# VH-VL binders against e8mgh9r892to1049, part 5

Target 1, 158 residues: e8mgh9r892to1049
Amino acid sequence: TNVDSASKSTTNVAKDADVTGTTYAEKDTNYPAKNAVDGKTVMESFWGTKGSENKTDTLNIKFKDGKQKIDDIRLYFYQSSSSQTISGYAEPANYKLEYQKDDGTWAPIADQVRTPNYAGANYNRIQFTPVETTTIRVTFTPQAGMAVGVKEIEAYNT

## First folded at step 4 (VH-VL; framework fv_namilumab)

Design v24
Fold by ESMFold2-Fast, scan of step 4:
Structure v24 (fold): chain C 158 residues (1-158), chain A 119 residues (1-119), chain B 107 residues (1-107)
Amino acid sequence: as target 1 above (158 residues)
Amino acid sequence: QVQLVQSGAEVKKPGASVKVSCKAFGYTFTGHYLHWVRQAPGQGLEWVGWINPNSGDTNYAQKFQGRVTMTRDTSISTAYMELSRLRSDDTAVYYCARVRYGYDAFDIWGQGTMVTVSS
Amino acid sequence: DIQMTQSPSSVSASVGDRVTIACRASQSISSYLNWYQQRPGKAPQLLIYAASSLQSGVPSRFSGSGSGTDFTLTINSLQPEDFATYYCQQSYYTPWTFGGGTKLEIK
């Protein structure tokens, strides 16, 4: 409903989710997966994939309050610059959004409208036809020679 | 409304270069990556590379690395693909196509540009 | 690179027939598989994305299924305008690679 959607517009159901990231050599040394769901979009709090030799790196976000209806995901990427202390990170070359179906299999989130359409350096908003799920998965393809940094992933029913 | 319009057919000698244009209409040119795909006569589709019209960043298939250059001019919403040191087996229709991330598919295609390379 | 194999390379059918085309990936691509239709002398057009999602404006007689490595395009009740070449394409990992194509011919 329109009224029901409006009442849920401020609730980020990904906050404090059970989050697991791709396994790689440096995963627990610096920038852990929990930083991507801590409610902070600051430069010091991100999940980083530096040290990964994988072609892609993945975050699984299992909502803490069980099955949720969502139609809006927001991604905030970390980008290295000369004015920042952490080097070697750029927004991914691309990312993919999937949700887990009741039978445990994964399906792409359909009918996505992305702003911007490609992976933007800072804020990315993805709107889509509502899905009901316990878990979303984001798969990132890094740019050549760079690691991926994710400051925050948010999920809403708008 | 949304269209990609390509330049006309080209006939070139082996060793020459060709530059194909692809002009975007009906959407924000800098909002979507553009890919180039070619098709030799009677053959299948082969990916050549992509350009991000916003940044100018490019990525080329290994096979074309060193011979292909992709550029764009944002003031006229036009992308270009230049292929150098042409061989007879570069004879193909060259398509530009818009990628729509999220769908992860080419949702809009140009009409194609026939490039013929013959001695 | 991920290799895409289509079968058959050609199929002959009549108007009203049900036709199926198969596509196999050399490694798992989840559901990141697209189908394109190319009519003679024309550019390809997107039919199906994400293995089973129908592109806006495409007739409902077209459907896609599959995940992982094995995928199928089905055309129910074939129409005259459906005689064309069909291509599958994986968009799981760059480069996005195409199958060899299946030419659908009048019987």
Scores: ipSAE 0.583, ipTM 0.851, lowest interface PAE 1.9, mean pLDDT 89

Design v25
Fold by ESMFold2-Fast, scan of step 4:
Structure v25 (fold): chain C 158 residues (1-158), chain A 119 residues (1-119), chain B 107 residues (1-107)
Amino acid sequence: as target 1 above (158 residues)
Amino acid sequence: QVQLVQSGAEVKKPGASVKVSCKAFGYTFTGHYLHWVRQAPGQGLEWVGWINPNSGDTNYAQKFQGRVTMTRDTSISTAYMELSRLRSDDTAVYYCARVRWSYDAFDIWGQGTMVTVSS
Amino acid sequence: DIQMTQSPSSVSASVGDRVTIACRASQSISSYLNWYQQRPGKAPQLLIYAASSLQSGVPSRFSGSGSGTDFTLTINSLQPEDFATYYCQQSYYTPWTFGGGTKLEIK
């Protein structure tokens, strides 16, 4: 039951996952996709898309321990500011969450409740109806003239 | 044409500090990250850290955290690495190296600076 | 940290030989594997990046292969100038780590 799941420990199944990103222009090589699943939400550890000429860029996260049942994803974005020296980054204009079906096709994650309901600069929590999958992907649409930086993506099991 | 030129050899006592310079020629200094890598005599290569010359951001290997400081001066296209509280096992050739934008490979290396720490 | 294990530590060969050097990562690094050549008393030089891409100016007798955890550097027809120490390096995740090196010596 739902009550039973409330007493269960929640595990971040995205930590140390096999992660790949899309970066068309190869310009952000010091900010590899691995940084998005290393368990750190600090500004020094993020995946960056700077120099990408794609309209959108995607992180593919394949869970280390196979198929997982998840209902909670958390995203932490990097944003440039006058007090930070890495320039050209802002939270994405929006993002899309999908999971991979057994036939290899991608389906949207249904019934998302986002907090905040826009892409917040730091912490974004997305809760949804449980899905069972080996792989999720997040597709980011950048703000005009800016790159997307993802400090961390977490996915919590039920 | 593209090259990195480092300062000359240093001999220091244990407990002292050393500051090595790395001057860039033939490319846009702020367009590429610079890394520092050291090599003790007869040993392999060990990464020390990087600096983004555009922003001044740095990242250091855990082993050197608290003892190393990397800076740059964009007006003269020069990066610096300062290592404090020197120990005899810090004796090494210190290299600066530029990374290319794909796969973070070190495509241009300085000639190296020998730092000897002895009593 | 990602550990890079390189084998062999030393290899003796003759001019004209085909030489292979192996590099293993303690976890998957995709294709973020680079190879360097270091001649005695000199700074290292980049040979191959992204596991298999030749750096500009590097002779075609050098080739790299592999992905994930297992990588190989091959020198097809060894030349006198190739006697040097070779290092693999992962750039997938900080800290950046190097293999222990393979010294290529004249037989």
Scores: ipSAE 0.006, ipTM 0.503, lowest interface PAE 13.6, mean pLDDT 84

Design v26
Fold by ESMFold2-Fast, scan of step 4:
Parts: sequence; structure tokens; C-alpha cells
Structure v26 (fold): chain C 158 residues (1-158), chain A 119 residues (1-119), chain B 107 residues (1-107)
Amino acid sequence: as target 1 above (158 residues)
Amino acid sequence: QVQLVQSGAEVKKPGASVKVSCKAFGYTFTGHYLHWVRQAPGQGLEWVGWINPNSGDTNYAQKFQGRVTMTRDTSISTAYMELSRLRSDDTAVYYCARVRWNYDAFDIWGQGTMVTVSS
Amino acid sequence: DIQMTQSPSSVSASVGDRVTIACRASQSISSYLNWYQQRPGKAPQLLIYAASSLQSGVPSRFSGSGSGTDFTLTINSLQPEDFATYYCQQSYYTPWTFGGGTKLEIK
């Protein structure tokens, strides 16, 4: 029934979110953070962290329409797999989900159920106890020698 | 202190195989991809392939596919490149090189191993 | 495969000269371009990564610029130790490819 619950989600409240506050942008404009909230899960459109000297990088998502109730986040990672894909990107070794409380401080999202229970390349669904917030952030730890690529982040109220 | 040290020069006959080693010192071996690059006498640099020392995953240039094998032994922080069915045009200096953390560039290179293939 | 073309293939110059070396990619590689120096009988050494970032320990007389398909390495005041071969290299798509090299020789 968890699958049926997910299928009730109809509005992605992360689409066209304000991503200012994201910790890194690649040197050119090909893979800016806005690509992670543009509604596309295609290989041509992702946010990349290649060239970051940070051990972790954080994607900041401030919902376009203000405070939202969410209980379901979906992450699509970019990975390098052939000579026809951009090299040097892999799904992160792990990631952390937080939401911004009313007082402006950050708290971890509680009671997460991750499918898969590790960071999978093509699709990751995280279900949790509902939170009401204006802003979420995801902090990524890259695999050694690799950059992180996020094709899309979606947020739903199931 | 950070260093890649390669095995010594090899002389081989056509049809033989050669296995070159690259031992890492002064950093976490599993924390960086290692690539192999060769240079024929008087010629430029040619990429051979890479190994991820953490996973053991490899990627080889199409030209070498089926003849090259890259492996590693994490217990001794050593990577290996084996090239089989050697031809005279495989005569080159073979380098191992480390990829920077978080960006694709070769920041540390081994001293090179000269492989000579002659009859 | 992305083809990297360097120009010129050789340059004669004197100590104190300003030297520029060009590198062109057959398709856009954004800023994923590195420059290496190779002195005779030695392994290559990284000079510039990400098109314009100076590697730690490299003298400030070296600089890189460009994006997309056209890149330049500049040596502002040539020193005796700079007579070497210079290579550009793209890390945008696998396989990683190098330019043919530019040999910098004493005039």
C-alpha cells in the first residue's frame, strides 16, 4: 500500500523552487542548481558539483508557494555510464535530508523510509512523517573521486 | 610525502604480456581514482583507462579493450595494469596518475615504466 | 571521441618572453580542461585545472583561460626551467583525450 499511497501525490511542490543558498555551482552555467527543480528527469538537465573543494555540498530548496506540507521526497541522480555521457559523476555515497523550522533553524527529517535503503542512481523515494516547512535541504557526500549530479528533486504530500 | 611509485623497466617479445605496478604512498588509496596514460617515444600522451580502487570498477579506452586489464590490491595500496598480446607499437612509457579529489585532473603522477617490445 | 588540437606544435622563445599556447576541442567541454608541463625525461606535472585554476606550487607566471571549445595557456615571463612540452587535456567525456603537445624551445 505504500506504493498506492505514493501514487496519490499529484503536485510536486519543489518545481521551480528558489535554490539560492545551494553551496556550490559549477564554473560554467551548464549544470546550475535550477536544473534540479525544472521538472525534467532527463540526462541533459542536472545540477553538478564537479570542481567543488567541499567535502559535502548542499542543495537548498525554498518552495515557490511558501509553506507546504510534505511527506515524500524523490531524488533522481545522474551517473556517468558511457562515452556518450559526461564523465566523473556518480550517485552520492550518502545524503542527509533536513527541513527548516519556523524559527529558522534546521532539523533532520524524522522517520525516513528510503527505497532503496542506499543511494540508488536512477530513482530514490524517501517517505517520512509529514512536516510543514518553507524550505528543505539535501546534503550530499560524494563517492571518492566523483562529483554528484542531481537530475531532479520532487516533494509531495501523499 | 604523497607519491606513486611504479615497477621497473620491462623488455618483452611480441605476443607476450606485461604487468606494471603502481604503489601509492601518503594518502588514502581508496579515496582517489587511478588512471593509466602511455607515451610512445617522441610522441604525445595517450589515455589507456582508469580503475576505482574502492570498488574495483574499470573503464578502458576502446583501442585497448580486450587486451588491457586493470586491478588493485587495497591491502598493499597497489594498482596494476596488464597489457597482453604485445605489439612493437605498444613500446612506450606507461604512467599511473591520481585524480584530484572532487575534480578530474591528474595531480600526482608515477615516475613511469618503460615497456619495450622488440623481436 | 573529443579531439584536442594544440597550436602551435612548437615555439621558439627567449627568457623573459610572453608565450601563449592554444587548445581547441572538437565539441564543447565547458571548463573541463587541464594543462600539463612535461620536462625532458620526466613525468608530466599538473599546471592548471578547470581551465583557469592554478595548481598548488605552480608559479603565478602561468595562467589559463577559455571555456567551451577554445582555451589558452599563457606563460608571462619565460624562465629557463619552462622550456618543456605542454599538453592540454579534456576530462568532460570518456575517453579523456590529450592535445598533441606544444614544444617550447630556446630561440
Scores: ipSAE 0.020, ipTM 0.616, lowest interface PAE 7.1, mean pLDDT 88

Design v27
Fold by ESMFold2-Fast, scan of step 4:
Structure v27 (fold): chain C 158 residues (1-158), chain A 119 residues (1-119), chain B 107 residues (1-107)
Amino acid sequence: as target 1 above (158 residues)
Amino acid sequence: QVQLVQSGAEVKKPGASVKVSCKAFGYTFTGHYLHWVRQAPGQGLEWVGWINPNSGDTNYAQKFQGRVTMTRDTSISTAYMELSRLRSDDTAVYYCARVRWGFDAFDIWGQGTMVTVSS
Amino acid sequence: DIQMTQSPSSVSASVGDRVTIACRASQSISSYLNWYQQRPGKAPQLLIYAASSLQSGVPSRFSGSGSGTDFTLTINSLQPEDFATYYCQQSYYTPWTFGGGTKLEIK
């Protein structure tokens, strides 16, 4: 049969996802996980880990419309770059991408091509061999003394 | 013991520059941000800026932008603050302080360096 | 910039007294408020972080409370070594700003 492009889309399937972050400091609820999937990359809307006592912090993104085919994830980090920004935020030292298999276990996303190949301060694109999943997980290792801020996470099938 | 040790007192003329050092002991130097805070005689505390010793990135209070430069040397666990074009109202004790986990509190302070600017 | 206002600017008290110091932020800073003690000629020392968390090694007679814009530092049963100047500080939004200080003096 003819090649069908119905599986390819410019639609961000992570937008308005059911998102949860790891437990962090109980007294700061200003920067909730939902800010990372609201479709905005503005400085006023990010998920923040400031006050977390965890060595790493994680975002779990469960797609709103169930199982999706994806091959492209985009991450936008918040960083303290001027007197106009909240202090103490920098891009993570590194991050890990995983997807949830049908049996509920987590597997690393294979064959990643990262642009840049380290965590960039603002925009990061990760392309990979397509996976079909309901849920992806990003685990962030902060730079020493810094918190991690995620303005947005997007997922596409390009 | 965790400690920050600063360089000695300086007396400068208006228009000169001063460079204060802050050496870290007893912890991983790149594991914590270092801030600089000053205090004019008989006055309160004023934040100057911070440096990330791991990356070398800095952030300065707008009042000092263009006059202050913060650097570090990881091989000797030492941070530096240089303030140029000194004025008499820059006369103050300058402190370096380490930021900790839990809402960026300053948990360890240097002993302070008195900088006197007079003509 | 976020303005931090402390009250009172000075207070006279006796050993054994309970003292409260207030700190107000010009906008909400959640719990990003820290308290410091400074003795004459010495560097400041951290007492309380995150509005209410006691720093290790600090006596339990010190306590902090509040969130948003209004914060309080309380010292129960003052000791001679507590006569010092106290500063609040916000770390919510750059630039980091301090209150004007409250001087605790012997009555």
Scores: ipSAE 0.008, ipTM 0.524, lowest interface PAE 12.4, mean pLDDT 84

Design v31
Fold by ESMFold2-Fast, scan of step 4:
Structure v31 (fold): chain C 158 residues (1-158), chain A 119 residues (1-119), chain B 107 residues (1-107)
Amino acid sequence: as target 1 above (158 residues)
Amino acid sequence: QVQLVQSGAEVKKPGASVKVSCKAFGYTFTGHYLHWVRQAPGQGLEWVGWINPNSGDTNYAQKFQGRVTMTRDTSISTAYMELSRLRSDDTAVYYCARVRWGYDAFDIWGQGTMVTVSS
Amino acid sequence: DIQMTQSPSSVSASVGDRVTIACRASESISSYLNWYQQRPGKAPQLLIYAASSLQSGVPSRFSGSGSGTDFTLTINSLQPEDFATYYCQQSYYTPWTFGGGTKLEIK
């Protein structure tokens, strides 16, 4: 992957990706999926699932420049002590990372090292065995009574 | 080298409580969730719950809510499952198992602890 | 809860046979399906994860397939050590649930 021995890739290949998410009428205009790939990790820009009655909600991220090699995904959740319960948003209880294979089927991303090892905090880094794919999918399970908010998803080849 | 070692067999009377231990070796204890699964004699596998050894957070199957408590001691890399108000139908082998991240599979299992509840 | 149904509950076979075991989920679980082998008196062991990925050290005669709701475990050429009980398990949604098990017995 690295021919330049001094550098690691810092390019976020998920930025401005073609992104689709599970949507619902209440929040479609305020918290759209595109907010999760806009390059901003600010509180004003997130994808929100408030009002969803689904067991899980999903983001599909199709990289804008085609097939990419990745080994690092970073997730930023809409959360803070001031907004977790009061605003109705909390970090998800769990999340799944999948990539789309060449035959169109989905496979889990292998051998993940999660920092932290739970879905929490503002920032979650997931490192794994490199995969080459055009599209990744993140599926979120909300905490009971709470909605999921995703400020940003980044993907790198480090 | 990577293994989970559980405490020995227990015999309890109905109404008592039992506390089973699961000690981790050969990996970073706080890096992986630990689940508890039980198996009654001649029956299938039943999920009891999980603990995050890093945070101490737990999640229990609804059937056991209010009777089960999972804890850990990070200084000795040991997780515990305590089940109270025991009944004869709690007689089972109780396993602890480590989760492999990504695929979310139990890649390492403890040897099991037989808990017998009889009068 | 997601219910896992295995078929058959038991199967009799001979060494060298090809054996298939089916597992059905009550709702879609993508490829988050694992297969475990349990020998009498022993803890279960992981055979296959992510529906089709072989666990390190597991013989290649074992294979898994399927996605969504329908999954299959296949043993291509049954060996004496394969007579055991097999369980499927979904890890897609909490609580993680197991199939009822399939006991492989000598014919």
Scores: ipSAE 0.706, ipTM 0.867, lowest interface PAE 1.4, mean pLDDT 88

Design v32
Fold by ESMFold2-Fast, scan of step 4:
Structure v32 (fold): chain C 158 residues (1-158), chain A 119 residues (1-119), chain B 107 residues (1-107)
Amino acid sequence: as target 1 above (158 residues)
Amino acid sequence: QVQLVQSGAEVKKPGASVKVSCKAFGYTFTGHYLHWVRQAPGQGLEWVGWINPNSGDTNYAQKFQGRVTMTRDTSISTAYMELSRLRSDDTAVYYCARVRWGYDAFDIWGQGTMVTVSS
Amino acid sequence: DIQMTQSPSSVSASVGDRVTIACRASQEISSYLNWYQQRPGKAPQLLIYAASSLQSGVPSRFSGSGSGTDFTLTINSLQPEDFATYYCQQSYYTPWTFGGGTKLEIK
């Protein structure tokens, strides 16, 4: 029997993780990195990069219960609309998913299947060959003139 | 067999346009971005742009903006690159290449299409 | 744009030699560094992705190392079919950029 079959779970191992954003993005105390792992996908709770002078901004997610096996990451983006008071946010132009290896170096998460295969506003599911790690990071490239807002990041072993 | 097959060599005069095709076999065409890379005779590799065959979204290198157009036809698993207002220094082999999510590497390349621009 | 610098531009070597090629990025690119081999008259082929991972079917004499800004490609015990041009490439940030290439020539 494959160990993956025995240990599959619907538990979001990123919930309440030790999360940090890039230092510049963390200047906005209204939209801190903690909002991206609080279990809420509502628009009032997101991590924002508005005002960042960085070319890209990164979220580092260290799982609260140590090393986890994952094969499924879900991203929810905030997008500004005429019905909302917070302007200047759009889904990122691109994003990178990495995991931290045992030696402390970072490696791309391989064999990704993205649904959709572009950054969608409401829900983005990325499935991949299982990796075991304590920490993942997501690096976001904003659309020109826009900031990135992350409502939630979830991680599962499906 | 997984492969990308490109159209044949083209000879054009300055000011003309050229349209190169890249047909995908053996994988889900809409599942992977396709990039175009060119190589002038005796020179290195230069990135031109990419297309997402699923959405039709494109991104072009600044030096080609306004002259290059990338399209696709999902019914025949074919991507196209059209370059207009050709100059002699556009003479190059043009490659299409597939990228996989995660690695972000070109794992499959077309055989290349030689485009010669001369008067 | 991220500038990729390869050294040397050319290397003369003999079958059985160990050859090392360097690649430097003008900005931090993590491990988003790929190596390609191009034989005369052919399309490039992927050798190494994610700085150090061998593409399926690539002989184990090829290895990659490095992270951040400094990377190397090593060919241990050079074979006749390895005389080709090698390119590094970053895929961290658009536009994706290539090194100038290193031509590996028979001595």
Scores: ipSAE 0.615, ipTM 0.861, lowest interface PAE 1.9, mean pLDDT 89

Design v33
Fold by ESMFold2-Fast, scan of step 4:
Structure v33 (fold): chain C 158 residues (1-158), chain A 119 residues (1-119), chain B 107 residues (1-107)
Amino acid sequence: as target 1 above (158 residues)
Amino acid sequence: QVQLVQSGAEVKKPGASVKVSCKAFGYTFTGHYLHWVRQAPGQGLEWVGWINPNSGDTNYAQKFQGRVTMTRDTSISTAYMELSRLRSDDTAVYYCARVRWGYDAFDIWGQGTMVTVSS
Amino acid sequence: DIQMTQSPSSVSASVGDRVTIACRASQYISSYLNWYQQRPGKAPQLLIYAASSLQSGVPSRFSGSGSGTDFTLTINSLQPEDFATYYCQQSYYTPWTFGGGTKLEIK
């Protein structure tokens, strides 16, 4: 456990990050990766994987201000509903969280406490032992026949 | 102390069903997925499936789909694996194992339950 | 399914030897590779997780390396209690698959 000032704990260091997603091109891609770090959790602003034929799809989030200490990631998923929403999206079957080490290799973020402990349809909070990194990576496994939509990814030091 | 304790050995005839239990101690039962892994005599490890004790959601290996059912009882921190229409090649030690989030590894294993299927 | 190929199937060694076991995934799995030790009649025990991280309580003579598709488990200065079967396992994509195992036998 590590305690910082209350003002620092409210800063989302992923906002406006340099973000890249996996490449796919068969279908509509009007929902770019930048939408996942724009500070909006509304339905019309998400990164979408519709048309992907990959087993998994990945977002790389490189923080704007270099190396950051983080211990809290929040994921907001887009889910299709009956009320005039974009069809074909459901929360992923699973997701993986990794951070980039100083030598450029990727390592899993260890000992996560997930709330909920499965991929929730909207909001997911993941707390963990603090890591210092410039870049995090989230890998999503879609539900069969569905695409993954990410409304927002936030990262904090709480 | 964190541990998983499984039910005792079973001997079944072909066509029967077996239900193996796995009781969790020393941690929050609903906080971790539980997987089932089997090992036939002299053979390697084979993944059977997992259950999320919090939601009750399950995922089974394709070859067991339709024959395996995983359930849990949160009031006694116990998970169950039931395998039906048993065949001689289902003879194996069945293990339950706990997953830690993040690195996604089996850090705690049950002692195993020997299931023998013979005519 | 992701296939895990483990080599060799068996190896004979003496106390004090350095032993290496290889594991190959049929597709990219990043560092989601775990190593387990199984002694006769016992449940498997976690040795290494995330390709190279040593599980708490496991002796430092065990180490793991690799990423992507090719991984290695190394035992420096083999001890009598290390004669067991070793399994690699990927947890990157469902189903979570195991290697065929490597039986480490005394010379």
Scores: ipSAE 0.669, ipTM 0.866, lowest interface PAE 1.7, mean pLDDT 88

Design v34
Fold by ESMFold2-Fast, scan of step 4:
Formats: C-alpha cells, sequence, structure tokens
Structure v34 (fold): chain C 158 residues (1-158), chain A 119 residues (1-119), chain B 107 residues (1-107)
C-alpha cells in the first residue's frame, strides 16, 4: 500500500519553470507568464493575453530540472464565472498540448483524456501516455472577442 | 468494429431543410468530437463544423452560421446535422468523422450522405 | 482562415514510380497536418497524421514529412490501388481546412 503510494509522483515539475508567453508586449509586465508556474491557483496571479491581436497565444514551459517524465497536465483558467474576473476574459475555445523532442522539433501529446473534454472554467486535467521531455507548450485559441488567462499549469507523473 | 453509419440520400427543393444522421458503433460515443465535412460533386473537402457529444457544444464554419444546427442523442449514440434554407450549391456528399484526441485527425469516417438540392 | 495550397492538382504516373505531393499552409501549423486518400465514390481514409505518423494498416510505401508551413506526402513504388485523390488538412486552428486535392492518374 504505502510502497505503491511512495512510487507515485506528487511533484509538480512545472513549478518555477523557465516560462515564456507569446502575448501583447504591454501585458508581459502586468500579467506575466511566470504567474502560470508560481504554484498559485488564485485570481490575483495569472498570465493574461488581453490586448493580443494574435489568433493564438502560446505558453512555453521548460522544466527547471531538465528532462522529466510526465503523463498528467493540469490547467487552471482565469474564470469567466468568477465575480473577480476582469472584463473581457473567458476560457479558451480550444488548446493544444505539445512536447519538444530531442531534435528540437515539436510533437502533439498523443491520446489525451481530457476532464472535462472542453476548456472548463477553473480546473482541467489532461492525462496521456507518458512522454519524456525538457519542454512543453500549450497553444490557446481564444473565444471570439475574449482574452485568455491562465492561473496555473502543473505537470505530473502519476 | 469502430464505425460511423449515416442516413440515406436526400433530394430537396431550394428553401427546404435536411437533417442527416450519423450513428456511432464500437466506441464510447461521448469520448470523441464529431465533425461534419462536405464535398460538392467533383470538388474538394469543406469543413462544416463540430459537436462535442458529451456537452452538446458546437462550433460552425462562418459561412454556415445561422443555417446549420448540430445535435446529438447520447441514448442511441447518434449525431445529427440539420441544414436549413437549402440552396442548389449545398448539393454535396456530407460526411461525419470522428476526431482522434491529441493528433486532431479524422481517423474514422461515415460512408457519406448525398444531399441533392434541385428545383 | 488558414489557407492550404496543394500541388500539383493532378499528376500522371506509372506503377513503380515515386510520387511526391506538396502542401503549404499560409501560417505555422506546427505538425498538425494530416493526409487523406479518397478513392472514387468512397469516403476519405486517414493515411498520415501529425505530419509524419503512419496510420495503422497503411502500407509503409506512404510517408509524410515537414513542419511549420511546408509538408510533403511521398509514395514510394506506386501500386495500382494508389490511383486516387489525396488531400492535406490542417487541424491547428478553427476552421479546419483542406488542400484542393491532388488527383493521381495512371499514365
Amino acid sequence: as target 1 above (158 residues)
Amino acid sequence: QVQLVQSGAEVKKPGASVKVSCKAFGYTFTGHYLHWVRQAPGQGLEWVGWINPNSGDTNYAQKFQGRVTMTRDTSISTAYMELSRLRSDDTAVYYCARVRWGYDAFDIWGQGTMVTVSS
Amino acid sequence: DIQMTQSPSSVSASVGDRVTIACRASQDISSYLNWYQQRPGKAPQLLIYAASSLQSGVPSRFSGSGSGTDFTLTINSLQPEDFATYYCQQSYYTPWTFGGGTKLEIK
């Protein structure tokens, strides 16, 4: 029992990662990408894309301790349902999960099981066949007329 | 066997509506999005939209917005596409297709439903 | 919308030939590029997904390559059953869009 539970990772390998976001330059100062990997899932700490004129915005997460085995990603969106939400933000219409291969090219994370299978308000869990990588990226497609906010992204080997 | 089976051919007059069905076999119906793609005679493939059978959420190509409605009935693992105010240029084979998560590819296709719109 | 330009629109070839079909996206789509084969009167069938991954059951003479904006489908040693129309398709951004198709004809 305890032996099996001790073999499971509870460590969020994305915490304090080297993170960069593609966004409107002005927002890098106010709602920076580092807010998405700071270990906080509160409304006051998020990466925001308001003012971006891009069709999609991307968050690149390079793990602090090099190559990691992962099979579980958790996304916490800045919530359209919260009374604390700044006007103009909503959950993304869709998102893509990719990992960087050893040759530097990007590949989709395969065979995802999404709970929920749409971009949910607060918490989204994506489970998949384990991949070993130094870097993941999430590409977000906003809902029409809305900006995307990410409170936190976590990565685990469960 | 994983399979999508569509309803039979339809002949409609301009201004009418058509409702095409797509029944899923051999997999968990609510686990995958279903897309609709059409092909006019001798022409290429054109994306119409998708439905999430779990939530009922939909997304339609802009040119069909206001004329297309996608629905599903989870009790019989069947998705529907209804296209209203039909025009002669809506004449096409309409396909339903299952999307494979992560890769985002159409791995299983229905056999197609020919919809002919003529006066 | 992302435009998919496929070339050539038709190609004539003989059994045993190596055939290459190109597909270009109007913007970066990473590796979210799929190839489909459509035989006359039939539904399309998935050949290649994620730019270079071969769908189960598809012969190894088919291969895909490319990333970003430029992609290629190659058929080594063409067989009689390969005479069909081929389509590329991006699934990166909604709406999902298809190339115009390449009709592979017997010479």
Scores: ipSAE 0.623, ipTM 0.854, lowest interface PAE 1.9, mean pLDDT 89

Design v35
Fold by ESMFold2-Fast, scan of step 4:
Structure v35 (fold): chain C 158 residues (1-158), chain A 119 residues (1-119), chain B 107 residues (1-107)
Amino acid sequence: as target 1 above (158 residues)
Amino acid sequence: QVQLVQSGAEVKKPGASVKVSCKAFGYTFTGHYLHWVRQAPGQGLEWVGWINPNSGDTNYAQKFQGRVTMTRDTSISTAYMELSRLRSDDTAVYYCARVRWGYDAFDIWGQGTMVTVSS
Amino acid sequence: DIQMTQSPSSVSASVGDRVTIACRASQSINSYLNWYQQRPGKAPQLLIYAASSLQSGVPSRFSGSGSGTDFTLTINSLQPEDFATYYCQQSYYTPWTFGGGTKLEIK
């Protein structure tokens, strides 16, 4: 309906969000969390987990304009190649999407449709039943022997 | 309407192989991962592995590496689990189950297939 | 692997009783905790997902709570059809692991 059309947005509400990642030395000095919400999906700008001793690493994304309605998250991963100077990165083995409820607790984002239906390096679109929240978090499980690099996280109400 | 229907009970000798089928009805087969879970008589539930029906990619528990193979046929919405070099301690009911992404829960289960391994 | 521990292993109760089953994870799993009911000779059925969300079609007498490492399943007023085995399961980290089960028996 016209009301449904009017409610849809092309705005990436994650851009320039207040973002925090799992803390460790390499991330803070070389590949900071802000790179994942800078609006760039280029190879030179990513958040990296190399050097992390954690089994999983998490990004918390707090939207800059408060509570938002979202139904679409897009993830772009960095992947090393033999021709690149930055080595040891691959798309994650898996990832989890959660949103923060009004009481401060976290809940999984429900009934996701993932395209592709696995973690791909270049582009991952996750569509779901709309949620209203101020903050989302993404938890990444790396592939064995590899680090995770996140070029960008976007969030939309499509 | 939405259901997973598995093949019938099997009785096998040690060293043989068994192939269990799981046919999906009432949903888009390629939209959900299928997992296999087994339960030995009087015991709890044990995860075996999963298959992505869209790509054919699989992930197996280390205990079953080299003995289990998961496949699917998208033209008939059917997944298969083949377990080779059977041992008596492989005697169990084998279930297929659909994953509900996001919550990561098994929302639909097959009825189970009893596999008995005896001399 | 994440170890899931259920307590008690067995509980005897009467129709109308309130029953509580506990589940502990060896490390934090956030809210990625599911509860399943298995009646004798049947496949497990999803009761609760995401620690506290009731699956469609499941009676409201069932509820789940907890986060992190400690979780609880509560049945407020037992009905005859509730005598079954209950399993908790984590889906936070591969491999997905189950608790040992709690058998709910008639007193």
Scores: ipSAE 0.435, ipTM 0.820, lowest interface PAE 3.3, mean pLDDT 88

